# VH-VL binders against Rho GTPase-activating protein 19 (ARHGAP19), part 2

Target 1, 207 residues: Rho GTPase-activating protein 19 (ARHGAP19), of Gallus gallus (Chicken) (q5f3g0r98to304)
Amino acid sequence: MSLKRKEKGVVFGSPLTEEGIAQVSQLIEYLHKNLRAEGLFRVPGNSIRQQILKDALNSGTDIDLDSGEFHSNDVATLLKMFLGELPEPLLTHKHFHAHLKIADLTLFDEKGNKTSTPDKERQIEALQLLFLILPAPNRSLLKLLLDLLYQTAKKQDKNKMSAHNLALMFAPHILWPRNVTANDLQENITKLNNGVTFMIKHSQKLF

## First folded at step 9 (VH-VL; from w3 with heavy chain K59R, light chain Y35K)

Design u6
Fold by OpenDDE, fold request of step 14:
Structure u6 (fold): chain C 207 residues (1-207), chain A 118 residues (1-118), chain B 112 residues (1-112)
Amino acid sequence: as target 1 above (207 residues)
Amino acid sequence: EVQLVQSGAEVKKPGESLKISCKGSGYSFTSYWIEWVRQMPGKGLEWMGEIYPDDSDTRYEKNFKGQVTISADKSISTAYLQWSSLKASDTAMYYCARQEWDYYFDYWGQGTLVTVSS
Amino acid sequence: EIVLTQSPGTLSLSPGERATLSCRSSQSLLHSEGKTYLHWYQQKPGQAPRLLIYEVSNRFSGIPDRFSGSGSGTDFTLTISRLEPEDFAVYYCMQGTHYPLTFGGGTKVEIK
């Protein structure tokens, strides 16, 4: 599901707005048609072309992504950049610890004992609840993004990007607190990445 | 509610063509693989192949490759299984199913019985 | 292709008894991602199969707790702790770890 574009441009580095989502949605729509590129979201695009796109988005200028001027890697990298420049991760700082707790809950059975088999249903339910309490713009963009990543991962035979690989690329932007490094997160980094992997794989059931 | 509804039973003669259908509802049809499974009379389940409706990517089991064609029309959330020339040995129940991410079939159609006899 | 061998072919039991069904794989079903895609289905006469257990040990929604799955690598088991009259059916294991996807030959649980 795509949002209609509005006349106002998006500002990179600013808080997420509906207008911003509308502008970014065109990138997502383009990518849905161009998911076959090897290493999509991993392989960087051309910095000059990215800047052109960024400027166009910021100014609200109409972008013709089908002109042949841009490569899918340009668009993919720009989308990732946009997410990375948000003041807080897409899931916000507020719910960071909740996501950590969800990861821990999957390790326990109904009786509170450690289990080797995560309860996927409980995890889905927990995520559904968390997503309901997200700010509306965040939830909307998250849905679009996870759907995109889901479809990307479904084409992993072609683009070589598994759900896990994609999670590695996007977890810092989706879930990590700002101004932290992988080293700062230590053992939690795996939990967080696995959490995002799970979100991608089960995205069709989370909203 | 997720549902897969298949077309009705078919009675055909050898050499005839046939196309049966599987319509999905209650979910994003373009986000899940549709599987086709054959069950010959009194026998077990056999995986035939699959299709991803979003881009119509298809995979076949080697024995069914070239023997059947799997297709989909995502505009009406329908998958198809077709034969150009039926054989008596094609007599079987055919099921469609939805594949979840972790490669299990969570929802099944009711099946389509195909009878091929002279 | 992966061959799944189910045993026994037929299991004759009475209501209330414990049923143990085996599924053996010709190769390990452990995927590179660390998951094992072995699943169990139930099929009653004249009906489509239904999912019971996914990924070795997870009960699908609506499946009673008397059904359980276990195993690893190449050996898997479906257990029905206490057979109910409605449990008499054919059970199939299926693997999704390797293409082509394959089913076991099935185990028929019949009333003694």
Scores: ipSAE 0.863, ipTM 0.928, lowest interface PAE 0.6, mean pLDDT 94
Fold by ESMFold2, look of step 9:
Formats: structure tokens, C-alpha cells, sequence
Structure u6 (fold): chain C 207 residues (1-207), chain A 118 residues (1-118), chain B 112 residues (1-112)
């Protein structure tokens, strides 16, 4: 035996690794082909089929998601579950307060007074820098996720999921501290959701 | 930086086929809807349809459906508008445009004048 | 299909004057998500249209402060506070709230 060994096939609830990303990428690839599903990421899937998928991912079993056995809602729910069960949020606890500060970057008027209008260019640059210092696995998965959510929102006329709606569905799983409830976040929750909305809408510029 | 460059003006006879192009550069071509807009001589702007180049998802305004074909070749960042049989009433300026967020068209091609006569 | 009616059809003004252009929609442009997708474009003679204002009142990058938009529901206005020689053009409103996307008939702003 040499050095650290990995537990066989356990990806849910464990630290993020490139191997875990490879397993979860099957879900993401499938969802890219199913972006027209109404209510994608909002409407829950079937709990039995979800457990089958979860068990398969944990065991490392290859799954034919295109077989018709599973519905897009099953896969979408499982992706959110994976993200929420990570020991630490994808965007990391370390950077939580940076995201709050980025949301406060606004334009100034001609008199030099701060407005309520977001400073898009400053927010993009700040997020670019913040993403560069993420752990490599986190940055890799974040890119895949934001690309998926971007593409989903681009088809909102068909699937009825705006970037904002997607942010509401994902912010709890990728940004909120694990030991904090919505009630504990109440004064910041709008900023956090707006921050994730911004990341989705501008994802093409953030990596 | 962002540019949409369209193919040159065309002079055609009724019954001929035609395919005009719109090449995007300076951005991720496959990640934005491309719109086609007609402007008949002396008239306003008419939305014809759109394509999402990543998967070729296409939408047509009802009066243009079946009258033109919208397509894209994402490998060369190019969208196309095509007629199988031109009519004199197809004489117009044709623009492509990129849809940003919220359904607005932030960048436009220079236009392709199509003249069908004789 | 949403009909956008622009008025007046032609607006004859001198440089330095204020221009007020109207766009009226056949039904509300308020989207269920709370945004209003009404946009304004400028088309100079022999040129492609260019975006001026998006989502009722937001000036696109590089558009001078003399251009402003306002309105809600079915009634929208583009205002040019002081006309410059380069502003004599045709102006179109466009809506994205309901498919198919539609343009207004245009308002020509011409030199008196």
C-alpha cells in the first residue's frame, strides 16, 4: 500500500476531487441536451429514480442517461443535491464575505454620488480575480456549472427559468455557509442571489 | 471587438437560390442567439427569426417559416439565411444581429442588399 | 402578435431642439418576471440600426446622455434633450416580452 487511498465510488458528501467531477459531468452533459424542459432545476424529480442515479454515481457505474429511463428533473435534482452535500460550498466559506462586497460595487453619478446601479465592469473583474484563487477542482466544476446555467437561462422562453430563478435554486447549494439558515441570512440573501444571477449572466467573461 | 460581418450585395433573378452569411467574431459565437431582420425598400424593420448556434435551435416568425431557412456552422462562427427560390418581393436589406440578455440586439451586421428583378 | 405604434411618423426639428418620440404597444410589455423588454434603435441613412436604449430606460454603452427612455405598460417615450446634426435618423422601438419579436413602424427625425 502506498499513500492515501480513495473510498470506492463515494462521491456524495465527500471533498471535491477531479474524479468526482468526472462522475458528476455525466449529469451536466445530459442536462445540456435537455435544456427545453419546463421548470428545469425548480421541479423536483422522482425520489426512487434519483436514488438509483445516486447509487450508480457513488459506485462508479456508467449510466446511460439517454436511454429514456430517467427524466431531466431527476438529473437536475441530483446535481443540486451533489452540490449541497459537498462538505464546503463550491464558492468556499473563505470567500463568502467577498461575494457580499462585490454585490455592493455600484456606479457613481456625475456629482460623484453612489447610485444603486451595479458597476458591471468592476464586478466582472472582481469575480475573475476571485475565481482565479479558488482551488482548482472548485474552479473546474464552477465553470461547468455556470456554463450549464447560462445555457439554461438563454432558453428561458422555452423552459421558463430565468437567470434569477436559477440563482434562487442554486445559491443555497453553492454559496451559503453550511451551518446557516435562510433566516440567519435574511439581510444579505438578496445580495447573494443577485450575485449568483450576475455570475450566471456573465459566465462567458468570468473564466 | 464584437463584429458581425455579412456577405456582399446580391443581384438575382426570380427563381434563383441564394444563401447569405453573417460571420461573428470577438465573442463566443455559439453562446448568443443570432437574429435575422428584413427591411424592405422604404419600409421598417421586420424580425424574421433566430438561431442558437450551439445546438441549431431555430425559431421563425410565422410569415417567414417555410419561406427561408436559417442555419449556422459553428465551426466557422457563421450564420446563414437561405432561399430556395427567390421572388421579386424578396428585394430588401437583410440584417443579422446578436441578442444579448433581455431580448435586445446589441450588435448588428452591416446588412446585405438583395435585389431580385428581371 | 404585438403591434407597436410609433408616433409621429415624421418629426421635423432643428438642431438644439428637444425631440419626443412615442411608442404604444397593443398590450402590456410587462413580463411575468417583472421586467419590461422594450428597446430603442437608431438607424441613420445607409447604415445598420444600432441599439440606443434597452429595457425601457437603460442607455447602451457609448450612447450620449441626451438620449433617455421612459414609460411602462403600453406607453413608452424616447427623448433626445438637444438634437445634434448626427441625430437626424429613423428611430424604432422593439419589444421582446412576447414572441414573435416585433418592431414599431419607426419615427423619422428630420432636419427642418
Amino acid sequence: as target 1 above (207 residues)
Amino acid sequence: EVQLVQSGAEVKKPGESLKISCKGSGYSFTSYWIEWVRQMPGKGLEWMGEIYPDDSDTRYEKNFKGQVTISADKSISTAYLQWSSLKASDTAMYYCARQEWDYYFDYWGQGTLVTVSS
Amino acid sequence: EIVLTQSPGTLSLSPGERATLSCRSSQSLLHSEGKTYLHWYQQKPGQAPRLLIYEVSNRFSGIPDRFSGSGSGTDFTLTISRLEPEDFAVYYCMQGTHYPLTFGGGTKVEIK
Scores: ipSAE 0.697, ipTM 0.862, lowest interface PAE 1.5, mean pLDDT 90
Fold by ESMFold2, fold request of step 14:
Structure u6 (fold): chain C 207 residues (1-207), chain A 118 residues (1-118), chain B 112 residues (1-112)
Amino acid sequence: as target 1 above (207 residues)
Amino acid sequence: EVQLVQSGAEVKKPGESLKISCKGSGYSFTSYWIEWVRQMPGKGLEWMGEIYPDDSDTRYEKNFKGQVTISADKSISTAYLQWSSLKASDTAMYYCARQEWDYYFDYWGQGTLVTVSS
Amino acid sequence: EIVLTQSPGTLSLSPGERATLSCRSSQSLLHSEGKTYLHWYQQKPGQAPRLLIYEVSNRFSGIPDRFSGSGSGTDFTLTISRLEPEDFAVYYCMQGTHYPLTFGGGTKVEIK
């Protein structure tokens, strides 16, 4: 039986591990209990309280998020921060262009013109295959994240966060190219946001 | 295949209680809002309210709030519509339906006819 | 509460004719996220309603291409290009942009 010590900073800014998932899952579990917060994931939290939470997670200290010391915006901002600080995006560099291609799978109208309406069956099939080849930690965290965002969007009449709004907030934190150019990012931002919107809306079918 | 199966027709007297059911299958029951819709004899459709079975979050149209109870048992994938004291004016067909994204109802139950007479 | 007014109340036509059904809203149905949540349902005698058109103009899966929807803002139309015998039914519009969700009063399409 080995004793294991967590190092400062090994959760944030480090490659994704099972221990990092366990730590961040505390944030996700808390947020599932707080889906009615208006502007969840859009409205920032308090930076001082966020730093306290970040330090606690990095040290491996259990913290009672229901103690009343923190509020949902602190936790929501910290979850985004964790994802964006990963050395490689949750969806991986390897699959960046695949996600662009999948988001472009749309229906054609009666005249044969391409529309903006997703081809749901083809996009679901392609995403199922992509997700099967993700590293196991990435797939596990992605499942937890997309379920949280799905449930958040289902409460949009209360929290004011549609699936599209959530995609705008999360896409830059979970998917970016290895070699970023300003033109590539700007040309593809709509496809990336539409792709993440689709993942949120159909997450129940992707795993 | 997505299905919503409702309980059978009911014939009741004023003042009696009633609980009718809507069982969902072929999809993740807890992840969709379930709607209740009334259709009085010879009349149109009226939205009554909805429930999110995952956490039993409910919303009522104002004229039905306090007149009926919407509930769910997620362990058996079933939503309920309940009256504590029926009135003759409750005579109607009652439908359940599933809300998809964009607030449309993609699948409907077959309906439960409730007849309240002396 | 958003009132949806359907006209005409009854539309008497023969098979093969074009049907045009109107739905007018007391307020704009454009949602803040830029979509218009106006939907059409068909109810045949003795049956539950079924979805035909969602979000103004999108045909639901399995709906024949003779059904089409159009409109924006407050004025919406369901068109059946050539009536088939099975199309004689009541048609309802519904809005999902504002709570409470509301239906129009219906248009009965009946054989002349």
Scores: ipSAE 0.690, ipTM 0.866, lowest interface PAE 1.5, mean pLDDT 90
Fold by OpenDDE, look of step 9:
Structure u6 (fold): chain C 207 residues (1-207), chain A 118 residues (1-118), chain B 112 residues (1-112)
Amino acid sequence: as target 1 above (207 residues)
Amino acid sequence: EVQLVQSGAEVKKPGESLKISCKGSGYSFTSYWIEWVRQMPGKGLEWMGEIYPDDSDTRYEKNFKGQVTISADKSISTAYLQWSSLKASDTAMYYCARQEWDYYFDYWGQGTLVTVSS
Amino acid sequence: EIVLTQSPGTLSLSPGERATLSCRSSQSLLHSEGKTYLHWYQQKPGQAPRLLIYEVSNRFSGIPDRFSGSGSGTDFTLTISRLEPEDFAVYYCMQGTHYPLTFGGGTKVEIK
């Protein structure tokens, strides 16, 4: 459902609102139609075109993404930028530690023994619960985003973006606490990336 | 509940065309690869190919490429396997299955028996 | 293509006995992502295959505890700790690590 709300209110760097989600949804919808570009979400777009789009979104101006003026990399980069400029990650600061724990818990069986294969079902259930307690706007955008990334990864033969690659691109924006350096998170970076990878791969079962 | 329901048994003659179907329900049909597997009488399972219903991306095993066509209609959550000209050697049970992300087939259709005889 | 060799071809056992099925791959099934996509299916006469074990050792939903999978690299094993009457069937291993996807030849577990 195209939530095209023309309402002025999406400001990059502002807290997430329904209006903001509506604006970003346009980008997501466009990208769903243009997932074949090599290095999507990795290859930067044109900075000038991105600024044009950003300004339009901020002002609530109608954007014609299908005009041919914009490239998928412009739109993809802008989406990442939007997520990165949120005051907190999409999964919020509140649940950051829970996500870390989920990664650890899946490495143990029901008896508390370390297992070589994570319990996928348990991880799915845990994430489902966490997502239920997210703010509604965050959950909504997360669903849209994970669906997009899921579909992108399904086309990895063409765009060369695996779920893991996508997780590398997006984990800093959607899961990492703000105002922390990569060095501060170094010990957990792999877990976080794997967590996001898992979310992408199993997104269809998480909501 | 996730289900794959296949079309009924077919009895055909050599040279005839055939299209069998596999309808998915209980999940997002466009988000999972649909697999086709052949099982000749008294034999093992053979992977034929797969299709991603969202964009109809298709992959074939080399021996089946050009021999069959895999397609899908996402509007009705249905995948198809078709022959332009059947051979007696096409006599087999054909299964469709859903592929999970980790490359296992978690749900299977009930199978469609195709018998080709003169 | 990856060739999966299952052994034995036929396993004759009685209810209550332990069944050990082997699946050997022509190449390593360890994927670059660190996962091994070796799966086991059960097929009873006149029925479609059903997923039994995925990724070497994970029981699919609804699969009894008596079924277990193990292995790594090129050697994999399905174990049925105590055969029940309903366990007499054909078992197939399948690999999803490399395209084309391939099945083993199957092991028939029959009643002695």
Scores: ipSAE 0.680, ipTM 0.877, lowest interface PAE 0.9, mean pLDDT 93

## First folded at step 10 (VH-VL; from u6 with heavy chain E50R R59K)

Design t1
Fold by OpenDDE, look of step 12:
Structure t1 (fold): chain C 207 residues (1-207), chain A 118 residues (1-118), chain B 112 residues (1-112)
Amino acid sequence: as target 1 above (207 residues)
Amino acid sequence: EVQLVQSGAEVKKPGESLKISCKGSGYSFTSYWIEWVRQMPGKGLEWMGRIYPDDSDTKYEKNFKGQVTISADKSISTAYLQWSSLKASDTAMYYCARQEWDYYFDYWGQGTLVTVSS
Amino acid sequence: EIVLTQSPGTLSLSPGERATLSCRSSQSLLHSEGKTYLHWYQQKPGQAPRLLIYEVSNRFSGIPDRFSGSGSGTDFTLTISRLEPEDFAVYYCMQGTHYPLTFGGGTKVEIK
């Protein structure tokens, strides 16, 4: 579903709005057509071209991403930048601890004891519920983003970006609380990355 | 319910062309890789190649590259395996299977037996 | 390519007995991401293969508890704790850590 529209407004660094989602949707749509670039979302784009795009998005100026002027790495980096500049992560601060708990959901044995085997079904169900209580703009963008990352990961043989790699790139932007250091999150970094990896892999079932 | 249904058994002569099919249902066809596996009579399993139906991205095992063509029609949720010129050595059971992640095949077609004899 | 060697080629057992199947790889199957993509399939006569275990030790949906997988690096084991009549089949290991994907030669579990 295309949310593309020609509306003016400040997008980067501002709270997520419908207008913001519409602008970002242009980037997402473009990337869906250009997923084969090696190191997509890892390799930085050109800073000048990114600035041009950023300015255009903020001003509501029409952008022709198919003109050949921009590289997929430009657009990909800009998308990450957008997410990183949100006042709070896409999954919000509110449910951060819930996500940590979801990552620890495991199967129980016949005696009711916790096992070490992840309970994927319960994890999916829990995420579905959490996503339902996200702000509407956040949920919408999350769906678009996870779909994009899902498809990107499907092309990992070409672009070398597995779901895990993508999670490493995006977890700091979409899940980590703002104003926390890596040291503060050290004990949970693996869990958080695995959580995002799981979201990417199972994105088609989460909404 | 996830299902892969393959076309029926084929009896062919050397030199003939053949195209067999694998139809997926019960899931998003474009979101999963379709894998093809050969099993010669009384032998083990051999990975042949794969296709992503969404954009028809394909990958072949080196021994099958150029020997077969893997294709898909996402509009009808169907993947294909085809030969331009069959050989007697192509006699085998051919399976399609679904793969989402981590390279395990979770659902399999029932197989298509191809017999090539003069 | 990775060569998976399964042993024994044939295992003759009676219902109720424990079956231990080995799969050895020519190289480590530990992926750089920390996962090991070694899987087990069951194939009954006249049927398509069925996924039993994925990623060394995870039972696929609907697979009975009597099936278990273990191992690391290059050595992997499928264990059937107590054979049921329906368990007599050929079992294949497969690796997805390295391209091309490869299968073991299979172990036939037959009734004694």
Scores: ipSAE 0.562, ipTM 0.839, lowest interface PAE 1.2, mean pLDDT 93
Fold by ESMFold2, look of step 12:
Structure t1 (fold): chain C 207 residues (1-207), chain A 118 residues (1-118), chain B 112 residues (1-112)
Amino acid sequence: as target 1 above (207 residues)
Amino acid sequence: EVQLVQSGAEVKKPGESLKISCKGSGYSFTSYWIEWVRQMPGKGLEWMGRIYPDDSDTKYEKNFKGQVTISADKSISTAYLQWSSLKASDTAMYYCARQEWDYYFDYWGQGTLVTVSS
Amino acid sequence: EIVLTQSPGTLSLSPGERATLSCRSSQSLLHSEGKTYLHWYQQKPGQAPRLLIYEVSNRFSGIPDRFSGSGSGTDFTLTISRLEPEDFAVYYCMQGTHYPLTFGGGTKVEIK
């Protein structure tokens, strides 16, 4: 699978554009054909090959992903790097606390007391609303990403990557607060991981 | 709105072939596992195997492997269970069911009764 | 393979009574990812099974709150707090933690 060579300017570290999505979508399409790799998204690729891919995407140089030069772990790691190097997280700073609150939506019992059981229906509705108000490029890429992670988790018997495992790998790359400190992220990481797990598992209903 | 509609009852003789169907509607058929379950007359439920229709990834319970073939045609949202040579002991109700996550079957077909008279 | 043993085989009760159904597994159903894939289905005469409870204790959508599930490890229970006339059926537990997926033998809940 060849990368689109007509990408203009820098892709990594730049605001998300439709041209950047087109470049990254080729990585996602390649990964859809390689879902059986054990530890996909957890096992890192080779740093030299990753840098070659990164440089090619930034310069618009042609790369044939099917050439055999690159491993699926190289491409998977590069996708995570792209998301984490965005100037603003894919899910945006604006909605960081909304995601924390959505993760806390639970059912109420017949007495009106809050339970520990997630309110699946209300969490889906809240996420649908948040996704509708994302910037259009963010929403488009989010759909591609969640579709990929959904299908990756469907192959967990082979690749050993559950929806939860994938959320652990991706949450810090797609959602963080404006003041990114290790303590802030660590204090909320469980809620963020649970929220991303939910997004992966219910992605078919979110778009 | 989610439905699994199975083909009608079958009466067969030992040695004959058979292919029964399960058509899914009201959801993204290719993104859910289809599970096959046998229920022999007066007996409980037995898992036979599963298929992921997107790529036909298939897994069998060991006693059914080689005895039955699970397949799918994703272009018409249909999964199949087939025998090349039926036995009287294949007389049973056969269910298909849908599985998204966590290995529970949320929607079931109405069942296909297969009767094999010897 | 995992054997699920349901008891009793038949439970004869009157409407309004509490039903307690047991499912015991030959080994732990705790999956390595930290979830327990033990599920309960109801099958009425002439009908396909329907999902009641998933992952030990979670009621499926539309299932009345008189149905509850509990347990851990190898021992699991389905409770019907007050039997209604429509609850007389066969109940199956199923595990998804280990391949092959297996069902218990069923508990028939019938009118005394």
Scores: ipSAE 0.639, ipTM 0.829, lowest interface PAE 1.5, mean pLDDT 89

